# VHH binders against Type II restriction enzyme BgcI specificity subunit S.BcgI (bcgIB), part 46

Target 1, 341 residues: Type II restriction enzyme BgcI specificity subunit S.BcgI (bcgIB), of Heyndrickxia coagulans (Weizmannia coagulans) (q07606)
Amino acid sequence: MNNLIKYSTFLISDLFDVVIGKTIDGNKAQRNENGTPYITRKATRNGFEFMIDGEKEKLYSGKLPVITIGNETSKPFVQEFHFFTGTKVNICIPKLDLNRNHLLYITTMIENATKMFSYSYTINSTRLKSLKILLPIKGEEPDWDYMNTYISKILSNMEKNFDVQQNDGVSDLRSLKDLSWSQFKMDEIFSINSGVRLTKADMKPGNIPFIGATDSNNGITEFTSSTNASFDGNVLGVNYNGSVVENFYHPYKAVFSDDVKRLKLKNYPNNKHVLLFMKVVILQQKVKYAYGYKFNATRMKEQIILLPTKADGTPDYEFMEQYMMRMENKVVGRTTEKEAD
Below, E stands for the ipSAE of ESMFold2; O stands for the ipSAE of OpenDDE; V2 stands for 0.75 times the mean of E and O plus 0.25 times the DockQ between their complexes.

## First folded at step 19 (VHH; framework vhh_8dlx_2)

Design r4 (from p8 with S54R; at its last look DockQ between E and O 0.35; V2 from the best seeds 0.00; counts 0 for: pae E 4.3 > 2)
Fold by ESMFold2, look of step 19:
Structure r4 (fold): chain B 341 residues (1-341), chain A 122 residues (1-122)
Amino acid sequence: as target 1 above (341 residues)
Amino acid sequence: EVQLVESGGGVVQPGRSLRLSCAASGFTFSDHAMHWVRQAPGKGLEWIGEIWYRGYTFYNPSLKSLVTISRDDSTNTLYLQMNSLRAEDTAIYYCATVTTTFDEGYTSQDSWGKGTLVTVSS
């Protein structure tokens, strides 16, 4: 016996009251920067559109935090402030007093549950209420403390990598078109390491992210206590099958499916911002591999990517870092400004 | 918001040349690789090639000698020049690109035009 976490399945309707928000149509939403958040069924930006004035009767003013999830987009988000909703936004209101971290864990499990069936699984209110999710347990009950601790550790690791704070010291403002570029083979830039097969049937529930060949949820398809030789961190995970060349950065340690390759820089310290630049460059190849140009391990190593270069022809990793820090600052600044209003 | 509109298709005799255009809007064209893909009647999609920043091109080896891809970043226009057309080149021709969202997770978004039909017949 050891200190492993056990898991069990729970219905959403057993954990949450699920209601549809009172709709304010987008074309009737009266923007006001000093108003109240307007949450829609969009799949990004925490569902947030902009601040609005709305009829008080349509405001969600109940218990917080809650989860919002759109019928068509099936993307769950945690909401910590009262809000108005657009069309077909479900509000999952916890029956217990749960905190943000509990709900963040649950949103991950909702996304995992929908992807375990078929691609493009859509949620309506009926499906959401009957959706089963896998949660860690203590005895027969959800282990809320474990979920909180797990999310806290993940968020703390991201903060140490400056994901929450704006990046200081950006001084290189060149646009991509002002740079010198050269061709490089992937195997010149990266060490490329295979994942290891671990099927769901052989997988034990746990707290370690399992990375599959998906196009969402930062590649996380499951949480497991099972490990293998693929256990690794601070890597770019690049899909070899499934959503081919889709890829995600993993600052945390995870177990990787045999459908995902782990990439680390050969000649530069692994750096979040450089790896995210690489992510964007690699994604430019997605169309090629979707249609008629088969991807395999040899072709990944031989895949040509274009990178900015210094005068000596070597990759300009400093520019790549600066560029992505600049892009990240725009995202952080926008999110912080809007949520403060 | 991304819009890709192909044009220049039509009926053409074997052996002739044809240039297709793709007008792009709703994204920073000069920052993105652009692709041409075709679909012959009853067949799957076939990748023709791509063009990157500063004009770097890569082609499907089976088509490399028959096509040339170019771009004009000042007009946000992608081109496909096809030479010595054969009946097997009859297809709907699409332009495509992949954009990355910086908001959350750096996710990709695939964008396609509606296609332009090229018919090569005597």
Scores: ipSAE 0.316, ipTM 0.732, lowest interface PAE 4.3, mean pLDDT 80
Fold by OpenDDE, look of step 19:
Structure r4 (fold): chain B 341 residues (1-341), chain A 122 residues (1-122)
Amino acid sequence: as target 1 above (341 residues)
Amino acid sequence: EVQLVESGGGVVQPGRSLRLSCAASGFTFSDHAMHWVRQAPGKGLEWIGEIWYRGYTFYNPSLKSLVTISRDDSTNTLYLQMNSLRAEDTAIYYCATVTTTFDEGYTSQDSWGKGTLVTVSS
């Protein structure tokens, strides 16, 4: 008899005290590897930015674990350590004694709830408090044991499947310094297409990411149902205004502002790893354009980049792909013993 | 943590040469392009040039004849050779780089040193 799990709706405010972080200027904060985690509104790395020394008065030193949610990203993360954060990050403090697994379950439900709401839902503290999430119940109360068991099972399965040895097919272990490099113009490598101007006033709420010339949140500034000729995916969006040279890979379909150029490979299939490699290469120009050169569309096209090349002088896209796979593996802890030497 | 430390600055007479160094740590130096930037008194930041892999260099056209950038990957050191210095070359000189974190979202950060002061004075 498949015991049908019953769900009920709960307000975030019923489960959590929601507070905001204290004002801390991360740019002014002193980085210290032995310091304290600085959690930001980032949608990645559990919100972690870097370790810092900060004023004790600004430290969240309360109950752990908690959930942090950035206002713009609406991405919830479980925090298990005391941390610094800013005013644009919500801290959800459990009213009950909840463990990591409980909060992980809840984070999933928060994400689901926010997805149902048009991506346009910027979660401020007030909105977050009024957010309703579905939780399994035993009687009228959340079934905490179920949630714990459920997450434990998932984690266990992940661990079993996590074959640390599964080299995502990495066969090329060459270093960047070992390669031949050649100069290429951006327009030789990329088809470069402009975004289209879409004002906030003309934007209708929806679920389609709108990519602006920002340096955060993977370039996403809004969510809209309004599409235009810039509607595109599997593309590298490069800012030529605003946060100049900053760029993000977009595997999903998005609408692009007129301040963003869409880059696609001309002579190689667009894929995540190669485009991410290109992202890194392009970002090397950031200092140049941030501190002395004006970046414009013409300059972008004419911008010379160095790329690894094959013996025939063509870009080594295969290497690029492999290289980025290695980088990804490194982040996921799939360090092949060979890189430790 | 990315650390960049410039050195070699000081007071020099016009027409003289000066070599600046930048010691890098906290990232794989050999895998990153490095930049020199300067800021003259009362002026904005000015890009000087950059060095990529295998000694590929690019320079600000206005400064190309006066500067040479090099690197030693074995010591994680970036160099700026300046020749025929002029009063207008008086500035704080910074080394800089852009590092990328390869996790979900792939974030980048530009980093620069504290700078070293070069004063060209007769």
Scores: ipSAE 0.541, ipTM 0.831, lowest interface PAE 1.0, mean pLDDT 87
ESMFold2 (binder alone), look of step 19: mean pLDDT 80; pTM 0.798

Design r5 (from p8 with T101E; at its last look DockQ between E and O 0.32; V2 from the best seeds 0.00; counts 0 for: pae E 2.8 > 2)
Fold by ESMFold2, look of step 19:
Structure r5 (fold): chain B 341 residues (1-341), chain A 122 residues (1-122)
Amino acid sequence: as target 1 above (341 residues)
Amino acid sequence: EVQLVESGGGVVQPGRSLRLSCAASGFTFSDHAMHWVRQAPGKGLEWIGEIWYSGYTFYNPSLKSLVTISRDDSTNTLYLQMNSLRAEDTAIYYCATVTTEFDEGYTSQDSWGKGTLVTVSS
């Protein structure tokens, strides 16, 4: 029972200086088994690709240990040796004199925080600096001794193999322009459920994301322990005021403001890829609603969207899933490809 | 870089027709819905309509019978046909699109042309 341990949130930029590594493109990296580690955005093997020879000026040669995090993969790794980086690799340099165990604890908490966002929300350098993580506290400060003891006793001391997070099984390569399309009302495709008002007075601090009608941070405006009838997950949250038609996929459970509708598929199992296809389709209506064409709860239900169809005229959800898997594979494949910052 | 360049504006007499063009580059045109928007002197922006990659069009109800939107994916060109022009159709006409950045967590970005002026006057 860990009822005696208190937790508080801490901002990454308060604990770390965050910088982007000096890029060596993967196709220009000269492999040398006796060289220096080449760290990329990949989500496995401690971010390590292979050993390289590189220009001394591009070497990260500063304070150690540090944390590396790729922009798209959001997987933090502790680095104990100097290294070269691929594109869009963040280096989190502790402001305090922290050891490996402290950083391993912190990477675990970063992983927990980013798992809440990773399905429809990626980290870039700006989002990383503003990311909040939960840490155990003694008084008002992080309890570094607790974190060190925790790592020493409970977690394994060695990294093991990790699965590569790439969507295999993509077989449908048709382009959008070559498909049969039909009109559907959103009410035909989705069950659309309102959020429930949760006032500032009733909102208590906690670990549950609260989703508001914003255009940033995957819709998350607060973290709360308060719940209501809107508590839900594996949904699209679609704004009907504020940032109109902006929408975010929430694989995790959250509480939803009465300004955000929760959408679930009526006639297909909810899954990340179909819902992200729907996200993109809905977003293409933004120009219409930004400039005087009113969007409200009733218009959301009656909003016409275009979807690819099968020969029988029903939505081709399998294509939608395949298409988004293909798009995500392009993002994952960039961990080793040339890309300028 | 996403670029949208409108053309075909000018002075036209009331009752006549005019066809505007929008040349698009820097993105996969055939995968995006395209929009026309206008701004009359002293007024706010007014959405005219859109055309999807499927060829379906949707129009502002107040303008539905007055305009036709089309696209040519082989030349990356969007068109606005306007008929029976009136003095109140005097405006700067813009084309616009919304792109999604998959490597930025499926965020959207609005892109606009610089506009082309249409003046309906005797």
Scores: ipSAE 0.435, ipTM 0.779, lowest interface PAE 2.8, mean pLDDT 79
Fold by OpenDDE, look of step 19:
Structure r5 (fold): chain B 341 residues (1-341), chain A 122 residues (1-122)
Amino acid sequence: as target 1 above (341 residues)
Amino acid sequence: EVQLVESGGGVVQPGRSLRLSCAASGFTFSDHAMHWVRQAPGKGLEWIGEIWYSGYTFYNPSLKSLVTISRDDSTNTLYLQMNSLRAEDTAIYYCATVTTEFDEGYTSQDSWGKGTLVTVSS
């Protein structure tokens, strides 16, 4: 008798207290590998951005584990460590004593619920509280045991397939100070492609992010169903108008405004870690163009940036990648054996 | 709060040299690139140059021969050495930097000082 699991609808506000993060002042916060995870509205890697030292008053140090949900991405993540986050990230604190598996199950249900809503649905705290999710029930209450067992089974099956050895691939432990730095032209490092003009009037509503020359929301200004030649992903979008030099990594496919340049690596596979490293490097040039040095396509191509280099004078992409991976691993609690030494 | 305070401006004769200073506070100076910018009367802002945390310097090609930027991380001070000053160099000189805020990811904020006036006159 296939015991048909019954489901019922629950409000997020019934299950969670929903709060928002506190803005961290960049002047008071420092990047520190031994610091605390900074969780952002990123759609990947559990929202992890960097390890930082921040003001204690801004730290989420409450009940764990919790679910974080970015407003724009609507991607839920389970957090098992204390963390810093911003105002655009919702923190869902369980009203009950729920474990990681329970929350993982719930995250899946949240994702399912939000998928039904066109990607155009920005989840703010108010909307999130009113979000209804389906959960298995025993009687009138969520079946927590079922959820736990279900997730445990999935994880067990995954562990059998995941060669744990491949994820520990951090071998480079050098600091930024230990590196040789060299000058490179932007066009030596990046293929630079323009966005395409798409006016609001011509834009149809949809689920595809439209990237404008803004300094917020990861560059997303609209969601559209309209695509054009700028349709691209796994790219660094750099503003050359508007909020000049501001830039965002886009792991997802998006449409880009004509005010945004799409940057991809020429001599290395595009990946999140290297492009995020490059983001920071490029941001160092912001003042130059903000204060009267005109930023145009030609100047962008000719712009000199400093990058870590190998002995042969080529950019050390591997270092960049490893560096960012180290940061990610620290957040996930994956200590490389060498650091424990 | 990021604070940048320029000093060393004044009236100088053509052909003379002048050294400007910028005192920085409210952020980790040694981890940030610093910039000099100027604004001549009736003109827009003009980028002069920058110095990276590593000590690398970049200059506006139009001014490269006339200026040298340096920094002292121990005192959180940025310097602009100007040589062979001309009347055209009359301007308010600003130091500037970009700092990051941790909200909605990495966001950047431009900061600059109040400026110091340099007048080159015979």
Scores: ipSAE 0.220, ipTM 0.656, lowest interface PAE 1.9, mean pLDDT 85
ESMFold2 (binder alone), look of step 19: mean pLDDT 79; pTM 0.784

Design r6 (from p8 with A33S S108T; at its last look DockQ between E and O 0.24; V2 from the best seeds 0.00; counts 0 for: pae E 5.6 > 2)
Fold by OpenDDE, look of step 19:
Structure r6 (fold): chain B 341 residues (1-341), chain A 122 residues (1-122)
Amino acid sequence: as target 1 above (341 residues)
Amino acid sequence: EVQLVESGGGVVQPGRSLRLSCAASGFTFSDHSMHWVRQAPGKGLEWIGEIWYSGYTFYNPSLKSLVTISRDDSTNTLYLQMNSLRAEDTAIYYCATVTTTFDEGYTTQDSWGKGTLVTVSS
C-alpha cells in the first residue's frame, strides 16, 4: 500500500522568524581569509562571497542553522555558520529546532514555490513571510522525520556517486605572499567577447538574466526571453561602460549588454574558482579607469594584470583554483586537517 | 571612512622636481593598490599611475619617464616623485583607491583626496 504522502500548505512566517541582514560598513570591513563568511544575494555558492572581518554588532550570531534568501535572486541557502550579510538578504530563523536536512528540504520547496513566479518577482521580507510552501504532513503538522529521511537518502546517494575527495581536496596551502607574480596582458589570459545591444523596448519578458553595466545584483538588470549572439554562461562579465571595471561571474546562461565584455580563460578550463580569482584581480584596476583613463576594448586587451605564476612563468591557475576553494571550504566548515594544525 | 589627504604641492620652476605625499586612513592601506590622478586647468582627469599592494608600479605611458610612485605601508603614505617639471604639468594632483563595500554583494567604492595644486611657472 504505497502510503501516499500528504502535503499541506504552510506560511514561511509560521515556520520562521524572518529578519534582514545588517548593513556592513565597507570602510570597516576587511577581507580576511581567517575571518567570517560574508553572505550576499548571490545565487551560487550558498550565497558566499568571501571571508571578512566586520563589526561584531553586524554579525549574525543567532540560532543555526538558518536559511538565507536574497531579495533579487530568491535563491534559498542553508547556513550553518555565523555570517555577515546585507540588508538585501533575508535570514529565516526556524521557530522550531530544525536540522540541516529539514532546512534543505524546505529550501527545495521554497525554490519550487518561487519558480511559479516570474523571475520578476522580488522577494522582500514581507513577501517572503507570506510565501506559502508545501510540506509533507503527519496529521496537521509537518512530517519532520520524513523530510529528514528523505534528504539523508539523497545525500547518501550523492556521496556514493561523488568522489567528494577529489573536488574538495585542498592541497595547496600557500599564501599570496608566498607566490611569484608576473605581468600578463588581459588578451593573453582571456578571450574577450562583446555583448550585444538589446534595448529595453526590444526586450521581451522572460527568465533569462540580462547583464548590464551595473555594479549591483551580480550585473543583472532585467530578465528576458530575448536571446542574441551574446547568450553565454560560465563567464566573467566585465563592464567597460557604466560602472566601469565592475565585473561578475555568471555560472548561468545570460544575455549581455553591449556595455559588458565576456571574458573566458584561454589556456585553462573555464571554471568558477579561477574566474572569481580573476574578478578580484580585475577590480584592482577600477580606479585607473574611473578617474579619466578611458576604458575601451583595446585598452582592456592591453591591460596588464598581475597573476601568480609557476616556475615556468605561466599563470598558476591551479593555485588560483585552490585558493578560492579554500575560501569556499572555510565557509562550508570544511577545514582541511592541515589548517588545524 | 576612507580618507586620503594629498600634500606637497606648490609653485615650482620648470625643470625642478617635486615630491607629493598622500596620507591614507580608514582602510587597510597595505592591502590596497593606490593611484595618482591629475587634472590640469580646463582639462579632464588624467591617470598618472598606480602602485599595487605588492609594490609593482604601472604608469601612464605619456608620463612614465617623469614620475615615480612609491609607498610606505608603515606610515600609510603614498608618494609621487615628479622630475623635470614642465608648465604642462600644472594641475591638481589626487591620490585615489578602490575599496570594497560589503553591502548588496561586491560593491566597490572609489575614493580620492581633495587634491594638491602643483603650479609650474617660471
Scores: ipSAE 0.166, ipTM 0.628, lowest interface PAE 2.7, mean pLDDT 85
Fold by ESMFold2, look of step 19:
Structure r6 (fold): chain B 341 residues (1-341), chain A 122 residues (1-122)
Amino acid sequence: as target 1 above (341 residues)
Amino acid sequence: EVQLVESGGGVVQPGRSLRLSCAASGFTFSDHSMHWVRQAPGKGLEWIGEIWYSGYTFYNPSLKSLVTISRDDSTNTLYLQMNSLRAEDTAIYYCATVTTTFDEGYTTQDSWGKGTLVTVSS
């Protein structure tokens, strides 16, 4: 028998103790690569600035994991290590013994809640404490097991796609400078498929990621049980509106907003590493579209990108794959015996 | 930390040429595309153009004949050559780039210089 997942709203202050971090001024932060994480109100890189030495009394040394969120940036991040904070960083300390997956689910819901009012909505400690978020329930309580299982499944799918594409070694170590490059239109390289409008009014809560035109959370803005013709996976999702040309790789199945285009390679099997190379290449155009160059579907298809080429002038997808495997190995601590660039 | 520092701005007469520089550090310059953007007094930001890590350049069509972008990967320096300057070219000129951290999200960050003021006046 299928159970319908029910949802209810919860006040942040009922679920978390919200405190402001004990500030270390950026001017007085003593950098030390062997020190302790310095978390600021930065909206990227998990709020992490650099490692510092700091006054022990200013260290957040309490319960972990926690959520940090800057007053002005309103970007929530899960922190799994003790840390120092910069100015105006809220620390949301769970009243229950919650794990990383519970907090990852909650960060998504915090972002959704802040978007409901305006893009200019600024969180401060008072507003954060009074913020209501939507969570799945079992009876009258949050369904922590559901949230954990849901996030675990998403993370497992991402890990599985990584494992399937992981080769034992990297053989192509050429520098980007040593390659032949040619110009290509986006529509020569990709099939570009529109998302389908699914408004919040029509969206039923659930466990399928909904991809919107955002710059965070791998594009996930909602979780839904609703599907439509955009239901797809193993694609690059490229924002058409909102945070234009921001893009994310989706190894998992998701539903895509009409503000996000799904890109698949025309002449090479869709491959995590090639698509991530393409992600970086496409993002080189972000500054242009932010400032005065209007974007539309025709211009996306006509956008010129530079790609490495083989001697016959076609894209060197094998190099792109090898290059990104090399870069990924550096991130996950896997490196071949051969010298990397 | 990514650092971009523009220089070469100042007061210049109409019809003259000027070359701006952007010194870059904190990332592998030779692997990144670089951009120039300007903002005239009381106006919005205007994208000037970009130069890719391969050396290919792309320009705002309205400025294509007036500007040239170049780079020197050995000194991590980006250049903007402006010719036949006009009063409407008075602006703060910024260099910018997009950098990527290879984490699970392949996180990107836009980085900007503080800008350099160019005033075209007789």
Scores: ipSAE 0.223, ipTM 0.656, lowest interface PAE 5.6, mean pLDDT 80
ESMFold2 (binder alone), look of step 19: mean pLDDT 80; pTM 0.792

Design r7 (from p8 with Y53F; at its last look DockQ between E and O 0.34; V2 from the best seeds 0.00; counts 0 for: pae E 2.2 > 2)
Fold by OpenDDE, look of step 19:
Structure r7 (fold): chain B 341 residues (1-341), chain A 122 residues (1-122)
Amino acid sequence: as target 1 above (341 residues)
Amino acid sequence: EVQLVESGGGVVQPGRSLRLSCAASGFTFSDHAMHWVRQAPGKGLEWIGEIWFSGYTFYNPSLKSLVTISRDDSTNTLYLQMNSLRAEDTAIYYCATVTTTFDEGYTSQDSWGKGTLVTVSS
């Protein structure tokens, strides 16, 4: 008898006390490897930015574990250690004694609930408190045992399937030094398209990310329902003004400000890993334009970048892709023992 | 933590040469392009040049004839050779780099040293 699991809706405010982080300027915070985690509204790496020394009064030192949710990203993360965070991060403190698995389950449900609201749903503390999530129930209460077991099973299966050796198809292990590098103009490599001016006053609320010339939050400054000719995805957005040369990969569809250029590959399929490689390459020019040269459209097009090349002199896109895959694997802990030496 | 420490600055006479060093730590030096930047008294920052991990160098056209940038990856050291120094070359010289973490949406970090003062005076 497949015991049909029943679900019910619960308010976040019923399950959690929601507070916001204290004001901390991450740019002013002293980085210290032996410090305390600084959690931001980052949508990746569990919100972790870097380790810092901060004022004790600004430290979240309360009950653990908790869920952090950035306002703009709406990505929930389980935090199991004390941390610093900013005002744009919500801290969900369980009202009950919940463990990591419970919170992981809840994070999934939060993500599901927020996906319905498209990327345009900025979740502030008020909205978060009113968010309804579906949870399995035993009687009228959440089935905590079920959730725990469910997550445990998933984790166990992941561990079993986690073939550390499965280098997600990584076959190229060459180092950057092993490569031939050549000079390319950016306009040779990229199709460069401008964003379109869209003022805040002209923006209607919606779920479409608006990409501005910022250095944070993957470039997202607003969410809008207003689209224009800049509506694009799977693109590298490079800041032309503001935080100059800063750039972000956008796998999703977004609207781009006139301060951001949209870059796509001309001679290779536009893909995440190659564009991320290019991101890093382009960022190498940041110092140049931050402190010495005005960044303009002409200069951008004519900007010379160095890329790994094949024997025929063409960019080695395959290497770039493989390289970034390796980097991704390292971040996710899929490191082959050989690279740690 | 990225650390950059410049050295080799001092007082030199016009027409002389000077070699600055930048010791780098806290990141994979060999995988990063490195920059030299200077700030003259009362002036803004001026980009001098850069060296890529591949060894390619690019210079400010205004300074190209006067400077050479090199690197030693074995010692994580960046160099700036300056020749035929002039009074106008008096500045604090900084080495800088951009580091990024492999994180979608993560912001790159510009890092620079504390700088080393070069004074060109007769």
Scores: ipSAE 0.391, ipTM 0.763, lowest interface PAE 1.3, mean pLDDT 86
Fold by ESMFold2, look of step 19:
Structure r7 (fold): chain B 341 residues (1-341), chain A 122 residues (1-122)
Amino acid sequence: as target 1 above (341 residues)
Amino acid sequence: EVQLVESGGGVVQPGRSLRLSCAASGFTFSDHAMHWVRQAPGKGLEWIGEIWFSGYTFYNPSLKSLVTISRDDSTNTLYLQMNSLRAEDTAIYYCATVTTTFDEGYTSQDSWGKGTLVTVSS
């Protein structure tokens, strides 16, 4: 960009009407695949649980799109369809006609703002209404065109790196259980580089994603113009604090918090599909690192990872790539068939 | 929906052995690592160990040789064999797994059973 982007803070209550959804208890939700989305305070899958039948009076049938955010999880999600809610789900209804991209930008800002206060406390409707978020401005108003354009570019880059079109070169159909697996030290497989501390007080607003130790929005917690030695791309960002071992692939350039390690493959081209396989394998150890072992920055190089191997004992990177292509083909097919747009 | 159901708990005398089971459904069991975790009354969670789909097992070093984890992919069942039980082994025993959906950036989901109580007492 050739121009300077200015930022200002805005209260959530100035941008949104905030209401609590009319609760359907999860134990009493009548599941129906032909029904209506049931949105809870889950921190995953856009808050979506399953489809249900519910009382018409409890349906959120108002303006779309909206943001849902659960008290317990404080994870904001954009909803583009009418829905029922579980307990303690806030609905942020924009006062202006905002589109999906505007709301995606805002969800990132909400997550960043809630990170700054306390991770131990639930967020309720009162706290949400008084929350301040940082938005780009034109004059004194939010720069909605900038936000829309920025998110459009981010989404296009993510789609290109995940190959929105089906990957038709898949030839290896083996199941994970049918492979040989071996143990490797993390530092044998990855070059592991620390993020660099950059506090919000030292951060200048901008358009470069800042990656924090979160579990959502592909790790993006802020947008900044500040850079440091962590500025990097085409990496796997792995949390060693906060949401430990949660990790995201970053095809784009970003700045990384000191709570996130950047991982690149040592002995194979830094391939998107192989890194996504690594993401899945690392996540399968999440329970161990939550309750048995510390996954700290000093010990990460010594940690053991289990990978599929060829007969000669080396990692089977070609299989890893093929497996993830196979999985991506399922996602692309389902996404194009399921979209309302 | 992912479901994990532990069984085999109960009251057992010190020095005895006990085998716990975890019945799994709602996901491809053979593609997932499985974990055992326990929580003694009033204490924090303690990871016991894991078993991968390749059959590899890893254990908490403090419990190694006291427990054995196994799986039967044909019945979608995870097992925990515990030997030489002590009063300190009184706990709720949980099985757990992490599943990954490939929608919207390969999102993970933690799933836990409701646990089975093991009481080691005379």
Scores: ipSAE 0.507, ipTM 0.817, lowest interface PAE 2.2, mean pLDDT 80
ESMFold2 (binder alone), look of step 19: mean pLDDT 80; pTM 0.790

